# VHH binders against o26223: the designs that were tried, part 150

Target 1, 191 residues: o26223
Amino acid sequence: MKLLWTSQHIKVTVHIDGKVSKMDVLEAIKTRRSIRKYQDREVPEELIDKILDAAMCGPSAVDERPWHFIVVRNREMLEKIPEVHPYGAMVKDAPVAIIVCCDSSLEKIPGFWVQDCSIASQNILLAAHSLGLGAVWTGVYPLEDRVEGIRRLFSIPEHVIPFSVIPLGYPAENPGTRDLFDPDRIHLEKW
Below, E stands for the ipSAE of ESMFold2; O stands for the ipSAE of OpenDDE; V2 stands for 0.75 times the mean of E and O plus 0.25 times the DockQ between their complexes.

## First folded at step 9 (VHH)

Design x48 (framework vhh_lunsekimig_d3)
Fold by ESMFold2-Fast, scan of step 9:
Structure x48 (fold): chain B 191 residues (1-191), chain A 123 residues (1-123)
Amino acid sequence: as target 1 above (191 residues)
Amino acid sequence: EVQLVESGGGVVQPGGSLRLSCAASGFTFSSYELYWYRQAAGIERELIASITSGDSTWYVDSVKGRFTISRDNSENTMYLQMNSLRAEDTGLYYCAAEYAETFYGSEPLFDYWGQGTLVTVSS
């Protein structure tokens, strides 16, 4: 155990056999919260690349992997999202947003693209959290007005369905973690 | 049973002040995003102010600098302090709540709306 900084900057690097400790998967899942307030600070492209790599590593029905991603950094475009997505007001303050889309031409089995894009969306949230960023999933599909609005705003072709808009940034709020374990929802052997 | 009850409305002169309260019950208040909406005669209901579970605030431009939203999680109550009131602020003020981890991301569900409290700014 080594102290990297003293005084007002106490950071501890735990060296175990020369390796640095990182947030484990269970910790990431249990401590992730939706973040809607961001610092005025750009997110490096390297971190976005890592997040999108993680997004594409989820399970996919018959390995159809129908997901496509639009990365939005342009301030004028970010500021137009609330016009077509009522709950998206926070995205204009985010330095970047990722739009998760389904390319329906890649669909191999009817309807499972929703699960595929949900998995990709959750992986984006978890990856962002693990990298010290905050994010929130704002729903687009199956709300017809939002689907049409986002499609028009970002010139998305008819065979592609916008699924979610995920603003991302360094968090400027810190909601506490939650304990949601409910043993009454667990049934052993049978219902 | 989810309930939101607004109070604190009344009649005031332009330039006056009012403090609105929204008392909540039936849900884990600290886990919810909270909203004040206003409905004026002939105008659609609009979002005036919001406060997140992490205490971040947002205001519509017309009230920014005049209104202050706050929450007290220990009392399950949200407040709207309204200063420098204008005739245009007249309307029925509604409290609304939405779960912080929702991915629905829309206007708050009808079941999470209060009954409203009337604010009249008269000259």
Scores: ipSAE 0.455, ipTM 0.705, lowest interface PAE 1.7, mean pLDDT 85

Design x49 (framework vhh_lunsekimig_d3)
Fold by ESMFold2-Fast, scan of step 9:
Structure x49 (fold): chain B 191 residues (1-191), chain A 123 residues (1-123)
Amino acid sequence: as target 1 above (191 residues)
Amino acid sequence: EVQLVESGGGVVQPGGSLRLSCAASGFTFSSYELYWYRQAAGIERELIASITSGDSTWYVDSVKGRFTISRDNSENTMYLQMNSLRAEDTGLYYCAAEYTETFYGSEPLFDYWGQGTLVTVSS
């Protein structure tokens, strides 16, 4: 990472487990991978707070910012998530999960809350990665059975919609980076 | 266009060894989770081993300690080293791949399947 006085090159330095991690924004975006295997190690509350702060900094339609978050650390509750989310088996092995929710009472423009909550979910993944953690987005909305299952399990009110479940922890796997740049998907001036 | 080609099967005596290969083309191999499945006559196809893009491995109990899964991203090839083979290991062996960056589900939805390679353990 090159450090400049201008905002074009930003050095992010985080002290994790006595070690210093440095990652710029492009590096974070390009090297983030879904992580489904976690160490049996607690994630400090301070790191969760930093991740949630980053989650709330995304753009939002008409600045409605409808997101609410449930932080789940209770092992019994984590073990029940796979019962209502068929592809959430790894959640039971994570030290913590974040449930991203939409409070529909905060919605100012219909339908854009899905994009708002998608942005919040991706920011959680990027922030976790930048802090040396691994995470994976497991989709809830728009699958009705998953939405209702998660709502019942966590006593979520009718006006609140669970959007995603994101288990996270210190990674117990290290996937390689991807080279996905495809210039055929870029059109100049017209399709 | 995606292709997975299994090879290395054959006839071997109990206690023998075989190394299976799964050669991949048409996708970014290093980005995928890879699987070995086995199907015996009259039995449903079962997952026997998996390897993540980060080289984490899993094995079904019946092959644990006898089989070793590995991958070579530079050659776009996955391997299954099979030692101490038993009659029960007889079957058609398939490789499969799943894209790891799905948010629909975090369990495998298999994108790719090979044609299989036959392993016969008999004396």
Scores: ipSAE 0.316, ipTM 0.700, lowest interface PAE 1.5, mean pLDDT 84

Design x5 (framework vhh_lunsekimig_d3; at its last look DockQ between E and O 0.54; V2 from the best seeds 0.00; counts 0 for: pae E 2.6 > 2, unsure alone 61.6 < 65)
Fold by OpenDDE, look of step 10:
Structure x5 (fold): chain B 191 residues (1-191), chain A 123 residues (1-123)
Amino acid sequence: as target 1 above (191 residues)
Amino acid sequence: EVQLVESGGGVVQPGGSLRLSCAASGFTFSSYQLYWYRQAAGIERELIASITSGDSTWYVDSVKGRFTISRDNSENTMYLQMNSLRAEDTGLYYCAAEYSETFYGSEPLFDYWGQGTLVTVSS
């Protein structure tokens, strides 16, 4: 293993074959942070494939798996996303973004698609982090202006609901780690 | 105590310039997305500029090319340089902050708001 340090003191572990070392699931969860600054570096297709594989491995209501993914690398499209999603400014500076969508025609139980797409979105974030990438969840649903903006921009059919936009890239910031464990939120047997 | 304090507002003629500041205290400034809003009389508050924790910027169309948002994390201060001011830029200008570990990113549920600074553009 070779340890790489960036000027931002970001520790990246790389295998001898040049692949980023994978971290265990608990490490990924505990150390993941929203990343909104990216290096001027392309993300290999192999990593995107792994991330999308992870995105589709989560559970869903009655195994309905309603999710679809739009992978956006086109510079012009990335730059247009903030026009319809003002709070996604960082998307224009990312090398790639994944748009998580729900195909309502695949929904079997009403309303659970939000949970399904949330699980998929979180898996994208964790997988990205475990692969040495930074990502951030930018909410689209249920804000109508964002939903319709993304829909129009990407010609998404009416029965498909854009849920989140997740820009990804090699991180150029290090927000640090957090300890958010709160024992007061844990109740034994009863409230 | 958490505080956002806007300053730099005033009366200027059309074509003039102002620089607004938003001084923050009581929280980890570098971990927040920062926003400038403005509210004209009788009109709803509008987002005019934002800067992420990663220094990505956004502007509403009406201020593009005229306004510049920036931040200095070492000073816990956000700025809005306003050039070529117009009468329609008149209003109360607010700064807001949103924690980085969020996916909502919409008014009015930001973590912190300032009290505002008045900008009047008048001949």
Scores: ipSAE 0.859, ipTM 0.930, lowest interface PAE 0.5, mean pLDDT 92
Fold by ESMFold2, look of step 10:
Structure x5 (fold): chain B 191 residues (1-191), chain A 123 residues (1-123)
Amino acid sequence: as target 1 above (191 residues)
Amino acid sequence: EVQLVESGGGVVQPGGSLRLSCAASGFTFSSYQLYWYRQAAGIERELIASITSGDSTWYVDSVKGRFTISRDNSENTMYLQMNSLRAEDTGLYYCAAEYSETFYGSEPLFDYWGQGTLVTVSS
């Protein structure tokens, strides 16, 4: 008695020659830069799925996982974001943006959702970079005029708080690597 | 010494044109977001135009179609071309720069400000 199930709902990775390559995590962290110039090139849905999977892998306060994500590809909507976010001009030139939101009904402990959504936002930046994309975090919360503007533009309900807007695409600039290590910031055993 | 220097202000009749310049010394523009602000008498500074390190531009509604922001990173200079000037464009015009590696959550605290250049639109 054998149960048949279809394979179209199962992802299979095949290793033809035993080679799998990926960016080292420390390399990704050290080389990620904010990218505000993008190629006129579509970002495949599969890459967005990988980025959002990574976003949800972060820890959260008491495992509350309060985040929701809006994926924006519509040109008219992307062009409207700078109207409510004047410091996010590059969003209208991106092929896609991800809006990171907090659903306050998922909060288990008040006030930690900012850390939770920050973790998700940073994971988006790192995952995009590891996939050959460039991204930048443009702040929304806690600036109320930006929060209100983004909420109205995307019909976000009152109990959901837009936290960040992250435009991304294949990069058309290379800001270079920085050496930021500062041993004076390290304190052994106590201050 | 690190500084921003605006120039190109002056007195002009309504309908006229001016080009403002903002030159950096002591640092390079290429990794910076650049901004023009204006300040009319008795009013706080207002953001009127911006250009990102990736050359994306934004304008406040009152100047759209009349003003054009641009940058020349090789000359370390930003420009504001102001056409069809009106009396309400009178004010002190400032440039400002903000480093590109920011995720700012509030009104930006700019790394550098200029001293301003005066534009007077009068008959």
Scores: ipSAE 0.464, ipTM 0.783, lowest interface PAE 2.6, mean pLDDT 87
Fold by ESMFold2-Fast, scan of step 9:
Structure x5 (fold): chain B 191 residues (1-191), chain A 123 residues (1-123)
Amino acid sequence: as target 1 above (191 residues)
Amino acid sequence: EVQLVESGGGVVQPGGSLRLSCAASGFTFSSYQLYWYRQAAGIERELIASITSGDSTWYVDSVKGRFTISRDNSENTMYLQMNSLRAEDTGLYYCAAEYSETFYGSEPLFDYWGQGTLVTVSS
């Protein structure tokens, strides 16, 4: 079933007391890893709501915000995703997946919806990581066979384009941290 | 030096079994998604099986229930156990590796490919 996000159903906890260790933004960005192994543990709806709120907070071309999201928890449906997305094998083992879609009827400037949906997808990954979850972006657009497979599987209308499938859950693997800084890719004042 | 080396191919009769190995060196094996591809004469190369860094597996329909993919991160080796072999399974089998921080997952953009090992199912 599609998740209806509303402010009335958000659970916001304000800590007046107690020491809570929080990941700052730079730490979250640098330590996020793609996670493909999940604990056999349900993800609360409140965490999904927080993740989707974060997804919608990215910049968008002409503020068109064309993104729509399908939240998939049904085991039978999750198990069918690898049949139309061969490189999404881990989706069938996840407790939940989010499908990021573009509603082309909301597009105000041609072509920028790809950047809009990329930003939303990355925000989902970062928000999940910051909340103690693991996730991975499995690509759908621009591969026509995956786009149409996902569209058919989830009854997505023709004017809506499935962009990415992001399984998530509590992580059951720890791949460690990467050191990717490359000063040779930085040019001062000109190329 | 980075390399993938396939082994275990050979000639086998229909209904027989073979175990292919893909030995990796020069990279952090546990951080990679791993794939077996097959190329038969006159046919485009196709994905046969995959195993993720998280141990999830995928199989093309024609080999489901007959082939089993596995990985041993301590030995830097991936395996393909092939049972109930058929004439149409004949071909060159390639292993491939793709870094886990990818959102793509499609040849020919994989980080590493092996040289291939020939499997011939004939009587």
Scores: ipSAE 0.530, ipTM 0.794, lowest interface PAE 2.1, mean pLDDT 87
ESMFold2 (binder alone), look of step 10: mean pLDDT 76; pTM 0.756

Design x50 (framework vhh_lunsekimig_d3)
Fold by ESMFold2-Fast, scan of step 9:
Structure x50 (fold): chain B 191 residues (1-191), chain A 123 residues (1-123)
Amino acid sequence: as target 1 above (191 residues)
Amino acid sequence: EVQLVESGGGVVQPGGSLRLSCAASGFTFSSYELYWYRQAAGIERELIASITSGDSTWYVDSVKGRFTISRDNSENTMYLQMNSLRAEDTGLYYCAAEYDETFYGSEPLFDYWGQGTLVTVSS
């Protein structure tokens, strides 16, 4: 039996209308949810810049930082994504999407680009949430049909691998938070 | 043991109503996106309605305005209220669930599928 000190140390300010004005890192991680329904409201370029800055600040294997990003705001292009990614239907209704890509020519250690791009994708989700936006990670790699479909749709060179498509916008849904802590997955000193 | 169990099917006249239920056990129901699929004779299984963990709903055009999907997280149950039933609504109705924080998403891969419940619309 112990006091949950983390609840005493989390600094989050939220307006009664559900607007997030300030959030600490632990609260951002614990309250972030995948959002698939968006308001018909434009996301300012300045917020996208902040999100991409955060995405590039992740750790990277041997500092290879192989990520490149495509920012998609064109409605016609967003509407075509579900044709090559069947479970990306929500993308067509988002005001903007970010495609996380790996430039394989920047790879220094084979295979670690997947971890690099996963870190960048999660940083996008967390940064978006901290800024009052909702987002969802829709998987592309390692599904060959999705990889090639996205590559063709956005004229991505053969040496560049599309990794994830992340639609984002102001949320039009509010799923509750979850408690996923499982002490049985924690081993002290040895397994 | 993970289970999805559909119920509520039956025989009904055109213009009638039925309420289908999908009872879930063995997983955290509130963290799942939920789906109703229909399998009609000679036709591939099709998605007819869905509800997200955030209560956002979607319907295929042929049932929009006639069917209503809902969920009760306290009862671990999803419902499909079917009104103004037509002969073309006849089929085996399946429920499916997918984790709401999945980034995979693929048509043949759902976390759980039920056994189905038969709906027959006939005069």
Scores: ipSAE 0.446, ipTM 0.675, lowest interface PAE 1.9, mean pLDDT 86

Design x51 (framework vhh_lunsekimig_d3)
Fold by ESMFold2-Fast, scan of step 9:
Structure x51 (fold): chain B 191 residues (1-191), chain A 123 residues (1-123)
Amino acid sequence: as target 1 above (191 residues)
Amino acid sequence: EVQLVESGGGVVQPGGSLRLSCAASGFTFSSYELYWYRQAAGIERELIASITSGDSTWYVDSVKGRFTISRDNSENTMYLQMNSLRAEDTGLYYCAAEYSDTFYGSEPLFDYWGQGTLVTVSS
């Protein structure tokens, strides 16, 4: 075992070298945070495959499953994303990004593809977190300039809508967690 | 109500030091990316330093090695320790905050708040 982490404030030593505890679903949901700084370390294809498998397991309106995914590892392409997505600067420093897209030809119920692609995006974030990676959802749809910019950059067909760009990698920051439970937002039986 | 209040500015001689504070209220401070901006007379406002919710820091080249940004989540306060001050450091210093777990984006000006604190470096 190696010393992997030492608190400078409380002098606690944590030994977790070579051991990955299985995170339960509630813990994963509550501890996932947006990560925008990544180690200079490759993400294995096996982990990307696991993440994309999880992305496709979400519920879908009338089982339309309109999602398609572009996996971007090419440094030149990653470096161009900030030119068409103003808040995607961190993407150029990520080892990989996933672009979540909707193939509109697969849409069975108008408008529900947005929910389908939101579910896929969140599953990517949760799966990445559960595998020890960090990721951030950078919004594309419904911002027309971002949609058209990403479409042009990645040669996306006119019937396909880019929904989100999700850079991911091994995290180089630790933002901590929040407790966001607010009972005032819960109404019993009716408003 | 969300509020950011800058303080700690003043008149200081070249080579001196100042510590700026940005006190926050009305939001969960620990979940925000935090920024210090400077606006000098006749110069467009520029980003001087930033600190992420995970304590990662960035500095503009002109202040790197002289300024240190930090945050204290227990006090809901961000600091800028300014050492070896130069005449060109004179200006209004503003703090800004951006929620870190957003999927819209993190524009430095998106959650810009406060009236600034004046730093004057003069001999």
Scores: ipSAE 0.321, ipTM 0.656, lowest interface PAE 1.9, mean pLDDT 83

Design x52 (framework vhh_lunsekimig_d3; at its last look DockQ between E and O 0.54; V2 from the best seeds 0.00; counts 0 for: pae E 5.8 > 2, unsure alone 63.9 < 65)
Fold by OpenDDE, look of step 10:
Order: structure tokens, then sequence, then C-alpha cells
Structure x52 (fold): chain B 191 residues (1-191), chain A 123 residues (1-123)
């Protein structure tokens, strides 16, 4: 009895009409999930450019914009990332990864760069999702072993801090949706 | 109640094989990143293998080519096939789980831990 794995082709109706159906922002936020499985399909440079544009549109402390981005497509480098970041195993299976970094020389107020890079990282995730890609935030900072591992691997200067590694690609999984609204976390006027 | 239960440990001779299991209950198993750790006597616990919710695997160098991690989401069970066992593989083996929307990915702050199963490799 050959168990016919009915590959339920999740018909992602990619409307072939070049109009990337623009997902509204609330839909993107609510439906976004971490994706760790990718199709054997390259991500067009145009999509990466859009994602990076989005990454740079977020606010930052005193508009310091300390972020830099390393775009990694080289298969050998992608395969090496899990050697220094063992919790990023999926990176080796992704067609591309973005490393978000902070240039400390651009920091104007101490400590806010973490918020700045977090905003940039989240915008990458949301933009990727809105474009029909899957992505996942793998934390690098503040774990010293990961920070130094990524630094060495990509020859990142000492004044630049790797913050996150975000593999992305066309999704090959569907984790489903979540409802995490909790009214108990909302306080009116006072605690 | 959330539970991770390791099994399959025992005493084996060098060159032998064991298959460990980690049975999960009380949470959505398929939405978790899964890890095998081990702790030898007098040594810090170390990550030895991981498997993502997307079935990407990772191994520490010392077990590469000998150990295989896998998961069965239908059975809520993770496995570790251990071949060509060595004396240095002796230790308490733990399974751990982290929710897939976490970007932290580091001990000890995983969501769930098992109690461990003992593996002894001795002649």
Amino acid sequence: as target 1 above (191 residues)
Amino acid sequence: EVQLVESGGGVVQPGGSLRLSCAASGFTFSSYELYWYRQAAGIERELIASITSGDSTWYVDSVKGRFTISRDNSENTMYLQMNSLRAEDTGLYYCAAEYSESFYGSEPLFDYWGQGTLVTVSS
C-alpha cells in the first residue's frame, strides 16, 4: 500500500499578473509567521531591493539610522553560517540571507541601536511576507559567541555589530495563523 | 500538562548503537524547534543536534556522520539515532523544545526540557 503523500499543493495563487497583490499592513502583521523551510527557488534581486528599502524606512533614535545590511547568496557562506550560529540551521537551506548590523560610529544615543536594528529586522520580516516570501529572525546579538562568529565569518569591523541573521525564500511550509490578542495586557489610563 | 520524556538510553559497548526517543505531550509539537543536549560527568551541558520545524538539521562536529536527528510530528516524537558510539558519548541526554516564533535560541531558556536519559558507552 503506497501511502500516496497527497502533497496538498497550497495553491499560493500567485496572480501571474505582475501586480504583486499588495498585502495591507495589518494583514501582513497578523498573518506573518517565522518560516524555516524554503523552496528550491531563487529570490529575485528586485524583491531583495524592496525588502531592504523597507528595512531602511523605520524610525530610529534621533534618526541615527545605524543599520547596515549584508546580503548573502553565496552557497558556501550560507552553509557556513550554522557553524558559528548553530540555532540558524535553516540558513543553509535558504537561497538568501540578510545580516542586519549596527555601525556603532553612527550611534548618537547609547543603547538605542538595539531598538533601531530591531525595527529594521521586523520590517524585513513584514516586507518579505507581503511579497510572498518566508523569513525568520535568528538572534545574534547579544550572544557573544554568535556575534563573534558572524563577525569573523564575514570580516565585519570591530565597530560594527552583527545583530540578526534573517534567511528568506519562497516558503515551503505553512505554520498557520495565530491569535495572540490579550486584553489583560491593556490598561486604561493607569496600571 | 506539558511533558518531554526521553527514553532509549542504556549501556552499550564501543561501536554499538542506540536510538533515543523524546516523546512530547501538552503542546503543539510541530511548532517547536527541537534539540538534543548531553551532559557528561563534570562537564557543562552541550548542544549536540537540532532539528527545526522545517526539518533543517544541525550537528556538533563530534557526532557528525554518526548521529541522526529526526522528528515525527504525527507521533509528537523526536529521535536520535546514535551509531558508532564512543566512550566520550557517555552522558545524560536531554531533549528540549523552543517555540518557533522565538528568535533567542539558547539554553537554558527553552520552553521545555526533558528529565534526561542516561547513555553509557563502556567496554
Scores: ipSAE 0.860, ipTM 0.931, lowest interface PAE 0.5, mean pLDDT 92
Fold by ESMFold2-Fast, scan of step 9:
Structure x52 (fold): chain B 191 residues (1-191), chain A 123 residues (1-123)
Amino acid sequence: as target 1 above (191 residues)
Amino acid sequence: EVQLVESGGGVVQPGGSLRLSCAASGFTFSSYELYWYRQAAGIERELIASITSGDSTWYVDSVKGRFTISRDNSENTMYLQMNSLRAEDTGLYYCAAEYSESFYGSEPLFDYWGQGTLVTVSS
């Protein structure tokens, strides 16, 4: 076994069709934190494309993959999000936000779109973190006022349900890492 | 024990100012999103202002430009500076906290609430 240095001294190289990753999957999962303070730096379109590619690779009930994404970079629109989502104050300070939506016309099994869009949302958070960005999931569904407000603001059709708003950018805060392992929540072979 | 303690309320004339404080203990304050709610007689409790762990602020339209929310993580205290007070600002002001890894952000499921501090704007 190899002894691990601090994450800042470790370069994990994984070759996937010529692509190099600087963070392994377990490190990404364990060190991801919700980030609500962003540098005044544009996020390149290429990084957003990578994040959305990763978002679409999650498991989906009956492979229905009902997710659609709205990428918001317009400052005026970002500043209007907190007016319809009061708990999304940080969105107006982000360089970009992704709105995760469900197209109900793609739904093959009732109700599982919530899990599908949750998986897509978490993949956005993990992919952003792995690329050196910070992000936070701000809840929209199932809160009717937020769903309606976001729908109206972005001209979302009635058959499409806004699920989450995820602002992202280069992080300007470091909340550190959480130690959440609780062995009392693990039951072997029986409750 | 987890505790949120509001202070700074009182009686003030229209046009006056008050500074509310919310002192926290028993949890890692810097890891929480913080909120001020107002409960007026006969009116449902309303979100007035919020401040994120990243220092982004939000205000309900009726208080924009008059109220300023801030936080001091070294003192485990949140503040609400209230200027140009109006009769309709009268109410019981509550502080609330929600853990920063929560994606919910709604009054009913907040982790911690205070006891409230009364603000009366009248002659």
Scores: ipSAE 0.580, ipTM 0.817, lowest interface PAE 1.9, mean pLDDT 88
Fold by ESMFold2, look of step 10:
Order: C-alpha cells, then structure tokens, then sequence
Structure x52 (fold): chain B 191 residues (1-191), chain A 123 residues (1-123)
C-alpha cells in the first residue's frame, strides 16, 4: 500500500505520458454511472494512487482535511462487508474497495466533515470513471449499525467514523447515459 | 399502471420448496436494485434477500443456503427459490425495487413495492 500513499513513487518511471484518460471534466461528470458489475481484472495500485490523490484535492471546511482512506483488496475482507452492510452486496464482487473515513481529531469546525468526506467520495467516483473504471458509492454514515459494523470489521478506532464504502473495478456493464438537466431547478436572483 | 406483482405463494409442508416470482408491469427491472422482504403476523418486516443491478446477491443468515434470489431481465422478473422450508418461514413475502442511480445505501427509498404473496409452512 506504500505506493498508493505517496505520489512520488509513481513519477516519470511509469510507461505512460502522465495521462490516463482523454475525457474532459464535463464529460466525466455527465457520463459517470454507478457500476455494480466488475470484470475479474485487477486494478493496478498506480490507478488507486491516482484516485486517492484526486480524492484529497477536494476542498474541506477550513482546510481541515479530515479524511482517511482504507484500501481493501483482500478477498475474505471484501466478502465480509455485506454481512454488516446488506445494501453493499456488490462489494464482495469488486477487486478493490475504498472506505472513506473521517478522523474526528482532525475536525476543526464541528459538523462539516460530512461535506468534506462527501466531496472526497465524489472525487473518487469521477477519478475512477476518468481512468476507465466503474464505481459506486454505498453509504455507511449516518446508519449507526453500519458504522459500528464497518468499524469492528476493519479495527477502526472510536474517533474515526467510516463514511462510505466505494467498490470499484473495470466495468462489466454499461448502463448508458442519462439526461437529467431540469431548468425548473434553477432560480435566478431569488427563489 | 406501474406495479410489482408477486406470485408463487401457497401452503407447503415443512422441508418443501416454493418458487416465488416478482414481475414488473410498466417499467423494466434492469436498472433496479431488487429485494425480497418477509413479514410474519405481528412482526416487523425483514429484508431476507437482495440482488443488485450487477447481479450481486445478499441473504440474511436465517435463509442463507436455503433460499436463492435471481433475476431475469429479459422476462422482467425476479425469483426467490425457497428450499428446505420451515415453519418460521411462514409469512407475507413481497418484493421491492429501487432505481440504481437513486440509491447509495444510506437512506434507501423504494420506488415500487408489491402487494405480497402468502407462504404458509404447516404440518
């Protein structure tokens, strides 16, 4: 996991031009879909490192950056997640999952860590998509039974709050695109 | 106009088998998370099995190994194969569906529910 936590280990020596996708950001946002079916293909550690780098690029309340990430590749552990997270059944079929957590000891302004971890979680989804991967956000917080179950399973300390579980892999489905723009949700100058 | 219809319930002996079906009318299952719930008389309903749009399955411990959930998107139908039935399996079984992009597991709101099919396991 050392390479996933330091960006300097991936510099220049990789066989790529420093880019992994031609997709512009608006295209990525518009075309990202929740993916729950994955190929039995490994996801290289380099891609996970890029995804987590992107996750940490998000803004946070007063720059508190309260997030921590657990990268889970162990098959037995992935298979146990649905036992405490029944709506996360697809996690057992993913080659890897990322657990987004809040370290409450890093919280500088109470209550904004949910926004902070939500931003990190969405950045994971977009970065994965831009790299040719598929992912889905499965919620843990604020459901207390899920929070405690994930905390026990991964030996997460009491002051750290598991927020989301994001399984990912090369997609084995293509749900297509959706047109969700609704101009009635836009209010000019006032409600 | 849009609804889920369960079928296949009935009276069965202990140790017997039943296959429940859940057929969609007016929409297509392929983009939905699908669920089976069971409710015994006077008891809160419980989630007993689920299958994702990607075909990943989950079972509550009391039915694991005996029940099998599956889906056939070409027939717009979900199934629950129930084997080795016990008296405790008696109850109203109903299916539910939630659109995959509206769900991320923190506060699931089901788009559609069926009316249920009764399963009675009796000597």
Amino acid sequence: as target 1 above (191 residues)
Amino acid sequence: EVQLVESGGGVVQPGGSLRLSCAASGFTFSSYELYWYRQAAGIERELIASITSGDSTWYVDSVKGRFTISRDNSENTMYLQMNSLRAEDTGLYYCAAEYSESFYGSEPLFDYWGQGTLVTVSS
Scores: ipSAE 0.052, ipTM 0.554, lowest interface PAE 5.8, mean pLDDT 85
ESMFold2 (binder alone), look of step 10: mean pLDDT 77; pTM 0.754

Design x53 (framework vhh_lunsekimig_d3)
Fold by ESMFold2-Fast, scan of step 9:
Structure x53 (fold): chain B 191 residues (1-191), chain A 123 residues (1-123)
Amino acid sequence: as target 1 above (191 residues)
Amino acid sequence: EVQLVESGGGVVQPGGSLRLSCAASGFTFSSYELYWYRQAAGIERELIASITSGDSTWYVDSVKGRFTISRDNSENTMYLQMNSLRAEDTGLYYCAAEYSEYFYGSEPLFDYWGQGTLVTVSS
């Protein structure tokens, strides 16, 4: 087992046989960082499948599970994303991106699809990190210009709402971690 | 004491060049996404260029090929190299910084803003 990146509490490990070692859940949550610089390496389809499996395992309001995913590997399409999302400059440099969408025809209770798609997006980030990849959530919904830009670019039907764009790849940067625990935000028994 | 301080603005003739600097203090610069905004008379403040913590860049169409954004994490400074300046480039240029875990990326939700530096392109 080899440690690939060691600084600022971010670690990526690989077994001698080439398999990525498992990360503890609490460690994954605490050490996950947004990654915007990627190695020029293909992400295997098998890892994308594992990430999407994890994405679909989140809780969902009335089990509506309205999420759909677009996997984008086409370089020309990735290079067009910053034209409709000005804060998505890093997407053009990523080997792959996942677009998280809501199919409104699957919605059973009004408004909870936002929570459902947020849970799916965070699960993608955590699963990617646990597999030795880096990713970043770039916001689309509820910004109307970004929603329509992404819809137009990827031929998304009117009843489907693009929620987030998540580029991912093998990380080429190693940001530190933060201790964000704030006891003043914890109230015992009453506010 | 968190600060962003712009410098390098001035008066220049059409076709000239200027290099703007944004010096940062009081936060971990390398962990932040950085932006140049422009405020021109009669126009809303607009995003001109951005650079991520991983050095990926974006430019508004009107400045592509003429402006170059860069960052130097060792100096805690972001730059905007402006070439082939036009009268339309006149305005107050602001730098802004956003912590890299933010997924929104939009004014006015940036963590930090500078005071602006004036660029005037005139004969």
Scores: ipSAE 0.180, ipTM 0.577, lowest interface PAE 3.8, mean pLDDT 85

